# VHH binders against ATP-dependent (S)-NAD(P)H-hydrate dehydratase, part 6

Target 1, 310 residues: ATP-dependent (S)-NAD(P)H-hydrate dehydratase, of Phaeodactylum tricornutum (b7fxe8)
Amino acid sequence: MKTWNDGKTIAIERCVLPLDASLHKGSSGRVGVLGGSARYTGAPYYAAMASLQAGADLAFVFCAQEATLPIKSYSPELMVAPVYSASDFDPVRLVDDMVNEIGDMLPKLHCLVVGPGLGRCPLVMKAVARVLELARSQQLHLVLDADALYMMSLPVYRSSLKGYDRLVLTPNVVEYQRLFPKSEDNNGESMEDASDEELAAATIVRKGAEDRIIVDQRQVMSCGEEGGLKRSGGIGDVLAGTLGTFTSWHAILLDREAVSTEDLPLSCWTACCAVKRATKRAFDDKRRAMTAPDVLHHLGQALDEMTRED

## First folded at step 1 (VHH)

Design f15 (framework vhh_8fcz_2)
Fold by ESMFold2-Fast, scan of step 1:
Structure f15 (fold): chain B 310 residues (1-310), chain A 124 residues (1-124)
Amino acid sequence: as target 1 above (310 residues)
Amino acid sequence: QVQLVESGGGLVQPGGSLRLSCAASGFTFSDYAMNWVRQPPGKGLEWVSGISSSGSTITYADSVEGRFTIIRDNDKKMVYLQMTSLKTEDTAVYYCAKEYTGPFWLDSYGFDYEGQGTQVTVSS
């Protein structure tokens, strides 16, 4: 199935949270976004806002103290929590303090999106790795994008998620090669750099002209929806946040015993279709001037159209 | 003492090519990932490309993917950056960087050592 019309009946049944389930604040999904350094405040904003526009009830951003005010200035609807400070950096305490701040919130989330704007500070990555282990222990759905994918390419972090089936990775083609080196990329060197086994249980969303949904190195579906040839910065972050909402809905439906873990790839495919359709709507509205905020604006409208029947 | 010595920079016209080299010493080269980072005039450091210790895993920044190729030679303790289709926006000082190890925070890109750099200027 390549287009929304090919799979919409099954996807609406299994991946879309019924509206009547949204009785209280947080009932339609609570998404956390862990990212946002002082230099990269836009990415976590796009991801968090995308989760709200896609239908999540609450979005929390965990970021650097220095990123907090800029992100709050973009939208007051976001709940922004500073979890470390670069200017008051204490390498002995930084990791523990950051893990404790985020850890207190994990039980309140249905999904944690990790990576948008995160950066690659080694101590921050060590804290993030402990957060990922804690999230796994609580069976929290994880969406790893951007710098979190870089972390998963490192052997020291990769093995901690072995066998975790509530995990979504969102690589582009280059990041996918980093995560799963092919035999031709070995060039007669060591075969120990990356193991396909560690991430075999994850659902991979490989971004491209067609978004490909891959499980255990096998493509199980693709999204060939027409989003247009134009790509702008931040659309990948919009996809990460939209995946946050659909994986949250999958978590809620799993808890209700309404779906299985094997439905996670379908949820990811549905999120891809929503973003492509939002991009098409934004392009029709703005043409050459289309940017990621325009896609955000059309995300809710696209989902409403997708889930209604004539 | 860790030493990284870059070379190969220079003036080139848009659409041209350059090959940067980095000679490493003072550590077990084959145990560490290597990276190229750059600093454009008046801007901060920006990561360009990375290559794993064995050479099996290679990554690029979106802005250079398809145009740049990172290569390593563990026997010679060298890392290279082959640059093609150069743009004025590629003008920067280029540094090779050893991947972070240990408990110490050193920089925003997770590198525990950078070389002295080599200047690339793309101009007609």
Scores: ipSAE 0.000, ipTM 0.120, lowest interface PAE 19.3, mean pLDDT 80

Design f16 (framework vhh_8fcz_2)
Fold by ESMFold2-Fast, scan of step 1:
Structure f16 (fold): chain B 310 residues (1-310), chain A 124 residues (1-124)
Amino acid sequence: as target 1 above (310 residues)
Amino acid sequence: QVQLVESGGGLVQPGGSLRLSCAASGFTFSSYAMNWVRQPPGKGLEWVSGISWNSGSITYADSVEGRFTIIRDNDKKMVYLQMTSLKTEDTAVYYCARDSLYFGEYDTPAFDIEGQGTQVTVSS
C-alpha cells in the first residue's frame, strides 16, 4: 500500500468518520494541541488548524501565556488556553498549575497532539510528562511530535509510555535515529538494527519523501503519494494536526466498537496520504512560493476529493 | 545538565580564516543534530549551519555557503566551524546549539542557546 488508490476502500471504511448532522459540536473530533512557547507560535497554529481543516469539530491549543495572543490572532476558530507563563519563577506552582489546567480538559478530548513549538524548558517538560501519564490513564490517544519526541529520547521519560498502543510518534530520519540509536538506518533504509521495548506498542510515522508506518520496528505500510518538489517549514506540523484528527476518529470508532486498536496504523497512513495530496495541490498552485499555509488551505479540498464517490 | 563551550574566535582581517570549536557534555552527543548560530552587534540571532547526528545531512545559510564548513567528531564530542573568506558582515558572537529538529524534511530548525559564545570580529 503505497498510494491512496491502493488502500482507499478499506481506509474510507475504517478510518474516515462518516459525515453526521449531529446537534453536538465536537462529535466529529475534539483535538488538543499542547505546544507553543514564546519563541514558537506558528507550529501549534499549523497543527491546530490542520486538525480543523481535516474535519475535526474543535481544536484546543494549550500554550505559553506569551504565545496566546499571536496564536489567537492567526485564527478566531481556535480555542487557545494559556497554561504557563515564562515569567513564573515558582517551579512547583508552574508544574502543578499547568497539569491541573490541561488535566481538566483531557476527558473532553479525543486526541492530544504534543510537541509542536513546545520548546525544552525543564519545568514545562516535567508538567508535560505528568500530562502524558494522565492521558494514558484515561486511554486518550496521543500524537507526539517535535520536542515531545525529544522528551521520548530522554531515559527519564522514555519508559512512561511503555506498552501504550494508542500512541503515535512522528519522527523524521534524525529524530528516528535518536529514538533508536542502534539503528544503522540511512536515507530511508531498513531498521533491522533498531530495538526498543519501551516504544514497541507505538505506531511510528517516519517522515520523508516516502512516509513509513512502523510498528515494533517493522514497516507495515508506506505513503508514496507525490507531495511536490519543495520542502517547507511547518508541513510537519500540518501532518501532526492531521494525525490528531485521524487518531480522534479512530478513538470515536473504537468507542463505537466499529474498529480495533490494530487499525491505528491505517489511520496514520490515511493522514499521510491527505497531507501529501494537499502538498501536491499547493505546490501545483504556488510552485517555488509554496509555504505551510498553502498546504493548510488545500487540505480540506484534498480530503473531500479523497473520500468522494466518483 | 547540557553544557556547550564555544572557542576559537578572535580578530581577523577580511579574507582571513578561523576555526571555531564547540565542546559538548551532559547529553548523548552522537544522537543530536548540532547548529552554529550567530548574533551580529545590535541584531537578533541568525542561523548559520547545521549538521545531522551522523554527518549525513549538512546545510548552510545562503550567506555562508561555499565559505564555511561544519564538521563533527562524535568520539571527541566536538562540533567545528571552519570559516574562510571572512567578510566584515560575518562579525558576530557565534554560538553552538543542540537541535531538536531535522533539516531538509518538513521541520524548521529548533534550538536553544546554552553557552556564552565566541566573538568573531572581521575588521581591517
Scores: ipSAE 0.000, ipTM 0.129, lowest interface PAE 17.0, mean pLDDT 81

Design f17 (framework vhh_8fcz_2)
Fold by ESMFold2-Fast, scan of step 1:
Structure f17 (fold): chain B 310 residues (1-310), chain A 125 residues (1-125)
Amino acid sequence: as target 1 above (310 residues)
Amino acid sequence: QVQLVESGGGLVQPGGSLRLSCAASGFTFSTYAMNWVRQPPGKGLEWVSGISGSGGSTTYADSVEGRFTIIRDNDKKMVYLQMTSLKTEDTAVYYCAKYPSDEWYLGTEYHFDYEGQGTQVTVSS
């Protein structure tokens, strides 16, 4: 399964939430995005907006106090919540307050996307690690991108998600090598020490010209859809947010007993196809001038065409 | 691009001293609080010490207070950690980290950026 045409029938059946006039607001997916420091407000905005453009009903951004106003100014459709305000003179209070504020919202989410614009503050990472443990205890779907992948490369945080099968990681090639430093992609020698038990249950979306869906060190699917010739900043964030919607839909369908946990890789593959198709449409329209907002603009159109009965 | 380069680590006996250095670039150094954080083997990150942008205020974790001194040289864009009376428990990779300005318009300080690979301190006989 390489292009949308190869798998669209089963993907529409198992990964796409039906458009239904009887659905209430919030029933088509509630996505949280945990990220956004003062310097990195664009990444969580792109992720949250992508989740809405892909078809989620509600998007919440959990971010630094200073990031709140800039993100709200990008779009009034986003529900932006400041979750920390602290200094190095008060490290325990920062962690506890952040965990409590996010923790109260977790039961209302179908998916939490973690990492876009998060930064690498050690106190914030401690709080995020506790949030990830709470999310796991509630069986909440998780998409880890950007700085959350950096956290998963650290031994102190890596083991907290051992065996969690509602977990999606979105590394590029460099990030993948940091997560699995003993792994050699098709280098011809089998090494027992190359396996990683902590992340064996996770679905990994390794980004590239061809996106590869990997489970337990083995490629199970790939997305070879043509995306266009320009590589612009923010498209990775658009993918993270789109994955937020498709993992939310997987959570909803799983609750309806319509699919199994083993369908999560297919949901990730579908999100990859949608982003590649949106990127191709944006590139065809804007060429060299294409930016992440152009991909966002075409995401809903691409998904509508991918899933339309016509 | 923010860059923080740590140096000065090494092997030292209990009761010994070391001076760690952090060279900063890519930002207006004097407007940011600077911190030292450490990661002992098999443990999470621990905040060690902080110093305001002007150098007028310092604070320390209870475990190092009275033994460590944080100082900065804004002209050289350096922050230092002078460590004395070292204990085996001080064994860790030490990282330099920055805060937003301690003169925040709204009085809020948050997050760290660290780009350095750290410097290893081993305290053993």
Scores: ipSAE 0.000, ipTM 0.175, lowest interface PAE 14.9, mean pLDDT 81

Design f18 (framework vhh_8fcz_2)
Fold by ESMFold2-Fast, scan of step 1:
Structure f18 (fold): chain B 310 residues (1-310), chain A 123 residues (1-123)
Amino acid sequence: as target 1 above (310 residues)
Amino acid sequence: QVQLVESGGGLVQPGGSLRLSCAASGFTFSNYAMNWVRQPPGKGLEWVSGISWSGGSTTYADSVEGRFTIIRDNDKKMVYLQMTSLKTEDTAVYYCAAGETYPYLFDSSYQYEGQGTQVTVSS
């Protein structure tokens, strides 16, 4: 599967939630984004807004108290919840309070995106690890990006998600190498490991000029849609948020017994096609001046074009 | 080497049913997605249905959705296509194909063996 046209009929049937005639808020996807520190407020904003632009009904951001006001100022459509403060010096209180605040919301979500703007504070990562375990126990879909991928490169955190098949990781080539390090071959060159037991059930979206969808270290699909010719900050966050929507729709369709867990890679591929098409539209409009907000602006248009009937 | 042997085709009236079988050997069957692809007289190959390595996910071309069911038996290394409500447009040679990708791939990168199995829907 290389381009949207190769799989669009099946992807629309299995990955796109039909336009609901219901007026109930939250029935078309509720996405949480766990990230956002005082230094990195743009990343969770881009991810959360991307989920709304892709068609989710509700987006929640769980972030540092210090990030809350900046993120709220970017859009009133986001529901922003402070879950820790950088000024708190009690490690037990910080971890437990953060887990409790997020834990109360998990049953209301269809997907939790973790990592955009999160940072690498050890106490915050400890709290996030407990949240991931709680999410897994509730069978909540998880999308791990950015600093959450760093956590998955650490054995203590990686093993807690062993066998979890509602898990999506979004590494670039460098991050992928850290998750699946190469070993020396008989010629002294680096080579891939045969398999990785902890992440064998996860869906890996390896980002690049061509996005590759990988399960158990085997490529199952690729997205060869043309993107823009400019690399821009924040586009990875847009992909993470778009994945949040498509994984939410996968969760809803699983609950309706309309699809299986093995359809998750197709949902990820569909999100990749949408972001590449939005990026191409944004690049054609802005050229060298293209930034992540431009991709956000074109995301809804790209998805409408991809999914509408004649 | 990969070997795929299709069977179960025949002549059937419109509205009738047939079950196609595919026996696989020469590879680790449970590790691969399996597909049914058909070639109508005078036309190119068209993908019909796919099933994931475990059987947990199935997909169908719009033209056969609701009428055909793909199933697999990993212990017996078999793939089946249960066809109901057959139409004259379903007349084709049917091939099974092992994929390296998920069942949604619609190109001719599949490996076919033998003559396939002929399905003729005619009154």
Scores: ipSAE 0.000, ipTM 0.289, lowest interface PAE 14.5, mean pLDDT 82

Design n01 (framework vhh_7n9e_1)
Fold by ESMFold2-Fast, scan of step 1:
Structure n01 (fold): chain B 310 residues (1-310), chain A 124 residues (1-124)
Amino acid sequence: as target 1 above (310 residues)
Amino acid sequence: DVQLVESGGGLVQAGGSLRLSCAASGFTFSSYAMYWGRQAPGKGREWVSGISGSGGSTAYASSVKGRFTISRDNAKNTLYLQMNNLKPEDTALYYCAADSEYWYDEGLPTYDYWGQGTQVTVSS
């Protein structure tokens, strides 16, 4: 399947959460975003807002204390929780305190998106690694992007997610090579011994002009939807957040016994189609002036168009 | 297989001293930050002290700073905790822990691996 029309019937059936008239917020997806250092506040904002625009009804951002006010200033709809301070921290307690604060919220989430704006502070990465292990123990869906992908390229963190099939990784081509350094060698050909069993159970969304959905180093689907002709910062974060919503819906549908774990790649493909269609609409509207907020603005309309009958 | 075996605990009077040891095996000891933690019955775990892989950096909980000294012997794969001026509130199960990472000049206050512990009881 290349375009939305190729797979929309089964994707709507298996990946789209039916509209719910319930008065309880959180029933249509609760997405956490773990990221946002003092330097990088836009990325977790774009991811969290994308999850809401895609149809999740609650989004939580876990970030640096120094990032909280900027993120809250971008949108009051986001629930923003400071989980560490970059300037006023106790290095002895930072990891345990950060893990405890995030850990208390994990049972309330359907998906945790990790990495947008996270940075590479070793102490913060240590805390994040423990959060990932805790999330796995609770069978929480995970979407790893940006700096979380960097963490997964490090041997000390990689093995903790071995065999975890509720895991989505969103590398670009460069990040993919770092995660699977032997998967493409000698003229780009995959080598038999280049397979990495630690991430074999994960669903990989390799971003590009055509997004490729890969499981165990084999492409199972691709999204060839036409996007915009302009590359803008933040669109990768919009994809991570949109994946947060679709993986949350997969978690909800899986709990209802309406789908299987094998439907997760289809959910990821659906999210890719939504973001490409939103990007095309935003590009048609703004042309050279298109930015990530324009893609956010068009995401809900793109999904409405994609999921309507007829 | 990683193993951490604590020893040196026992009964001691208030104001006394004890030296705990932790024998490590199954990993490259000098590449790991090492820690001491403790847990009193019915209470959560409390971090006590940490030391970097080289021994160049140490950290202590405020409750033990000035009384306890952490050290290591990388040639013997052994971690130590010298405990002086012990108080009844120091009564706890003391365990050692290893972490493959350190935050540059300091040990990280987390545990990749930890032992079963050695009991320290301080009488009044």
Scores: ipSAE 0.000, ipTM 0.116, lowest interface PAE 18.1, mean pLDDT 82

Design n02 (framework vhh_7n9e_1)
Fold by ESMFold2-Fast, scan of step 1:
Structure n02 (fold): chain B 310 residues (1-310), chain A 124 residues (1-124)
Amino acid sequence: as target 1 above (310 residues)
Amino acid sequence: DVQLVESGGGLVQAGGSLRLSCAASGFTFSDYAMYWGRQAPGKGREWVSGISWSGGSTAYASSVKGRFTISRDNAKNTLYLQMNNLKPEDTALYYCARSDEYSFYDLSEGFDYWGQGTQVTVSS
């Protein structure tokens, strides 16, 4: 399957949560986004808003105290929770408080997107690693992007998700090479302490002009939907958030016994098609002036067109 | 290892036509969107036209819309620009470029893997 038309019948059946007037708020997906340092507030905003525009009911952002006001100022629709402060110099308190604050919310989420704007503070990464372990223990779907992918390139964090099949990683080419240094995409280079086997159960969305869906180092499908011809920052964050919605819907459909865990790659492929189609619509509208907010604006329309029967 | 080699430029009179080619090597050509840019004497580089990885979508700068046609042959790893009704203001060094993959960390602005270019000179 390369284009939406190649797989839309199966994807609508297995990956798209039906619209139902009887559904209560929160039943169509609750997505958390863990990210947003003082320096990088746009990324978690784009991811969280993308999840809402794609059809999730609720989006929660877990971020630095210093990022909270900027993110709230971008949209009042987001539920923003400060979970750490960059100025806190008690390393035990920072890690434990962050884990406890986020941990209390995990049972209420269908998916946690981790990484957009997160940064690479060692204590924050230690807290995030504990959150990932807690999420896994609760069988919560995870989407790891940006700085969370950097964490997964580190042996100390990589092994904690070994065998976890409710896991989506969204690397670009450079990030993919760091995650899988033994792959041929890395010219056959090998690292002594690296292991491809630890992430074998994960669904990998390798971003590019064509998005590749990879499971156990094998491409199982690709999204060749044509996006815009303009490079734009923030579109990867839009993809991460859109994946948050589709993985949330996969979690809901799994709970209803309507699908299997093996349908997760199809859900990721569907999200990729939606973002590429939204990007094409935004590019047709704005041309070289296109930015990530324009893609967000078109995401709902793109999904409506994709899921309507004609 | 990525190489882009432009050819097909030359001197042409106003109203004439030229077909530019770009031979790509060192990467899977069919996986990437491709672009043509140009740089006129004393000016910065500007985008001229773009084409998707499959060739199904194209875009053009307003200054060339209706006169230029971008196309690609994925079997031959070659990008083309058919230029019709050329004007003196089309005089420039023409470059082909490969679209970079998205990254949250911007490494640099602009188009990647520009070749040495092919000169197009349009006389009045």
Scores: ipSAE 0.000, ipTM 0.135, lowest interface PAE 17.7, mean pLDDT 81

Design n03 (framework vhh_7n9e_1)
Fold by ESMFold2-Fast, scan of step 1:
Structure n03 (fold): chain B 310 residues (1-310), chain A 125 residues (1-125)
Amino acid sequence: as target 1 above (310 residues)
Amino acid sequence: DVQLVESGGGLVQAGGSLRLSCAASGFTFSSYAMYWGRQAPGKGREWVSGISYSGGSTAYASSVKGRFTISRDNAKNTLYLQMNNLKPEDTALYYCAKEPSYDEWFGSLTYFDYWGQGTQVTVSS
């Protein structure tokens, strides 16, 4: 399946949380975003806002102290928690405090998106690795993007997620090659001869002109929706956040016994269709002036149109 | 409205076992962490155990760790507490509680929202 029309009936039934008048705040998805260093405040903002625009009730950002005020200033809808400070010179305090602050909130989340704006500080990555282990022990859905994908390319961090099937990775072509160096890749045409056991259970969203949904090194779905002619820097963050909402809905529906773990790739495909359709709408509206906020503005409307036909 | 109904309490000898249940209604059970707390005669409420929305993560007070097991059945909207090797100091009225909405709570696992009537557990020596 390539376009939304090819799979919309089953996707609406299995991936979209029903609109229910009896639901209250927090019931339609609680998404955490772990990222945001002093220099990269836009990425976690785009991811968190995308999750809200896609239909999650609550978005919580875990970030550097120095990133907290800028992110809060972008939208009052976001709950923002400082979990470390770049000015801390005590490595034990940084790691333990960060894990404790985030760990207290994990039981309340349906999904944790990790990586947007995170950076590559070794101490921060050690703390994130402990958070990922804790999240896995709680069966929390994880979406790993950007610098979290870099962490997964390192053997010391990669092995902790072996066999974890509530895991979504969002590499571009270059990041994919780093994660799966044994894969054969003809400029995105095919992925063959890979046998990486450690991430075999994960759902891979390989981003491109056509987004490919890959499980155990095999393409199971693709999204061929037209996204327009401009590539904006923040659109990858918008996709990560939208995946946060759809994986949260998968977690809720899984707990209701309405779907299976095998429906996670379909949820990812649905998120890709939504972002591509929002991007096309934004491009048609703004042309060369299109930016990530324009895509955010069109995301809710794109999803509404996608889900109303049935 | 949120309703929580505890059951399964009773009289038991020291070293015995008991299983408590909590039937939940009025909210999407699978979307919230759940807790067990207790209140002994003449004392304040204390936290006993907690479980995440999916059941994948659990936590226990040091006084019950290794003896009690918290679990949930999201299809039945029911929370459980399996109590083994009961001691006289476990005598208390046991309550289940729902986590508050995320806007209203950023505190510890000892914070409780929405309490039931409780179920009495009495352990004789």
Scores: ipSAE 0.000, ipTM 0.105, lowest interface PAE 20.1, mean pLDDT 81

Design n04 (framework vhh_7n9e_1)
Fold by ESMFold2-Fast, scan of step 1:
Structure n04 (fold): chain B 310 residues (1-310), chain A 125 residues (1-125)
Amino acid sequence: as target 1 above (310 residues)
Amino acid sequence: DVQLVESGGGLVQAGGSLRLSCAASGFTFSTYAMYWGRQAPGKGREWVSGINSGGGSTAYASSVKGRFTISRDNAKNTLYLQMNNLKPEDTALYYCAAGYSPLEELWYGTSYDYWGQGTQVTVSS
């Protein structure tokens, strides 16, 4: 599958949550975004807003206290919770309080997106690792982007998600090389024991001009939809948030026994098609002036057009 | 009907103590984060304290931290504010408020679903 038209019939059937009467707000997806440090407030905002624009009912941002007011100033639709303070240097208090604050919310989420704007504070990463373990114990879908991918490149954190099949990673080419150094061996990737068993069960969205959906170092799908000619900051965050919605819908459909865990790569492919189509529309509208908010503005329309019959 | 009824206010001298109560009815109290706010004459509403649905997490405005304690009794549908070492600057009408959020945002006091009519606290010098 290269373009949305190649796979849309199956994707609509298996990956798109039907529009129906909701008994309660949140039934069409509740997405958490764990990220946002004092210097990187835009990334979690773009991810959280993308999840709402893609069709999730609720988006929660777990971030640094110092990031809270800037993120709230960007949009009143987001529920923003400070879970740590950069001024709190007590390692036990920071880690335990952050884990407990986020942990109380995990059972209410369908997906947790981790990494946009997170930063690389060692104590924060330690707390995030404990949150990831808790999320796995609850079978919560995870989307790891940006600094969460950096964490997964570290031996101390890499093994915590071994065998977890409700896991999506969104590396660019450079991040992919750090996560899977064996697959970059120029002498071949077809060797039987070349696989990385730690992340073999994960669905990998390798970003590029063509987005590649990879499972156990094998490309299973690709998204060849035309995006814009401009590479803008924040579009990766829009993809992470859109994946948050589609993985939430996968979680809901799994709970209804309507799909299998093996359908997760198709859900990721669908999200890639949506973001590429939104980016193309935004680029056609704004050309050189296109930014991530323009992609956000077009995301809902792109998805609406994608899911309607010809 | 949803009702929040505050009580326990009154006149007290600086350095004194008061315990405020808020009786809640008409909604599932145990699923709501609860808050205390206050309003001095001619000023806007100010957030004072918050407590999550289970009572395990609390937050306080810097002006009251260490002097006030928020607590709740879910079996009685009642919210409390223990106010110690009161100052003339604490003089205000104190409101009980309820906010529904699955996240229970204790530090964002502007999205309240319900407010009571308030109980007056006057601290004399």
Scores: ipSAE 0.000, ipTM 0.125, lowest interface PAE 18.9, mean pLDDT 82

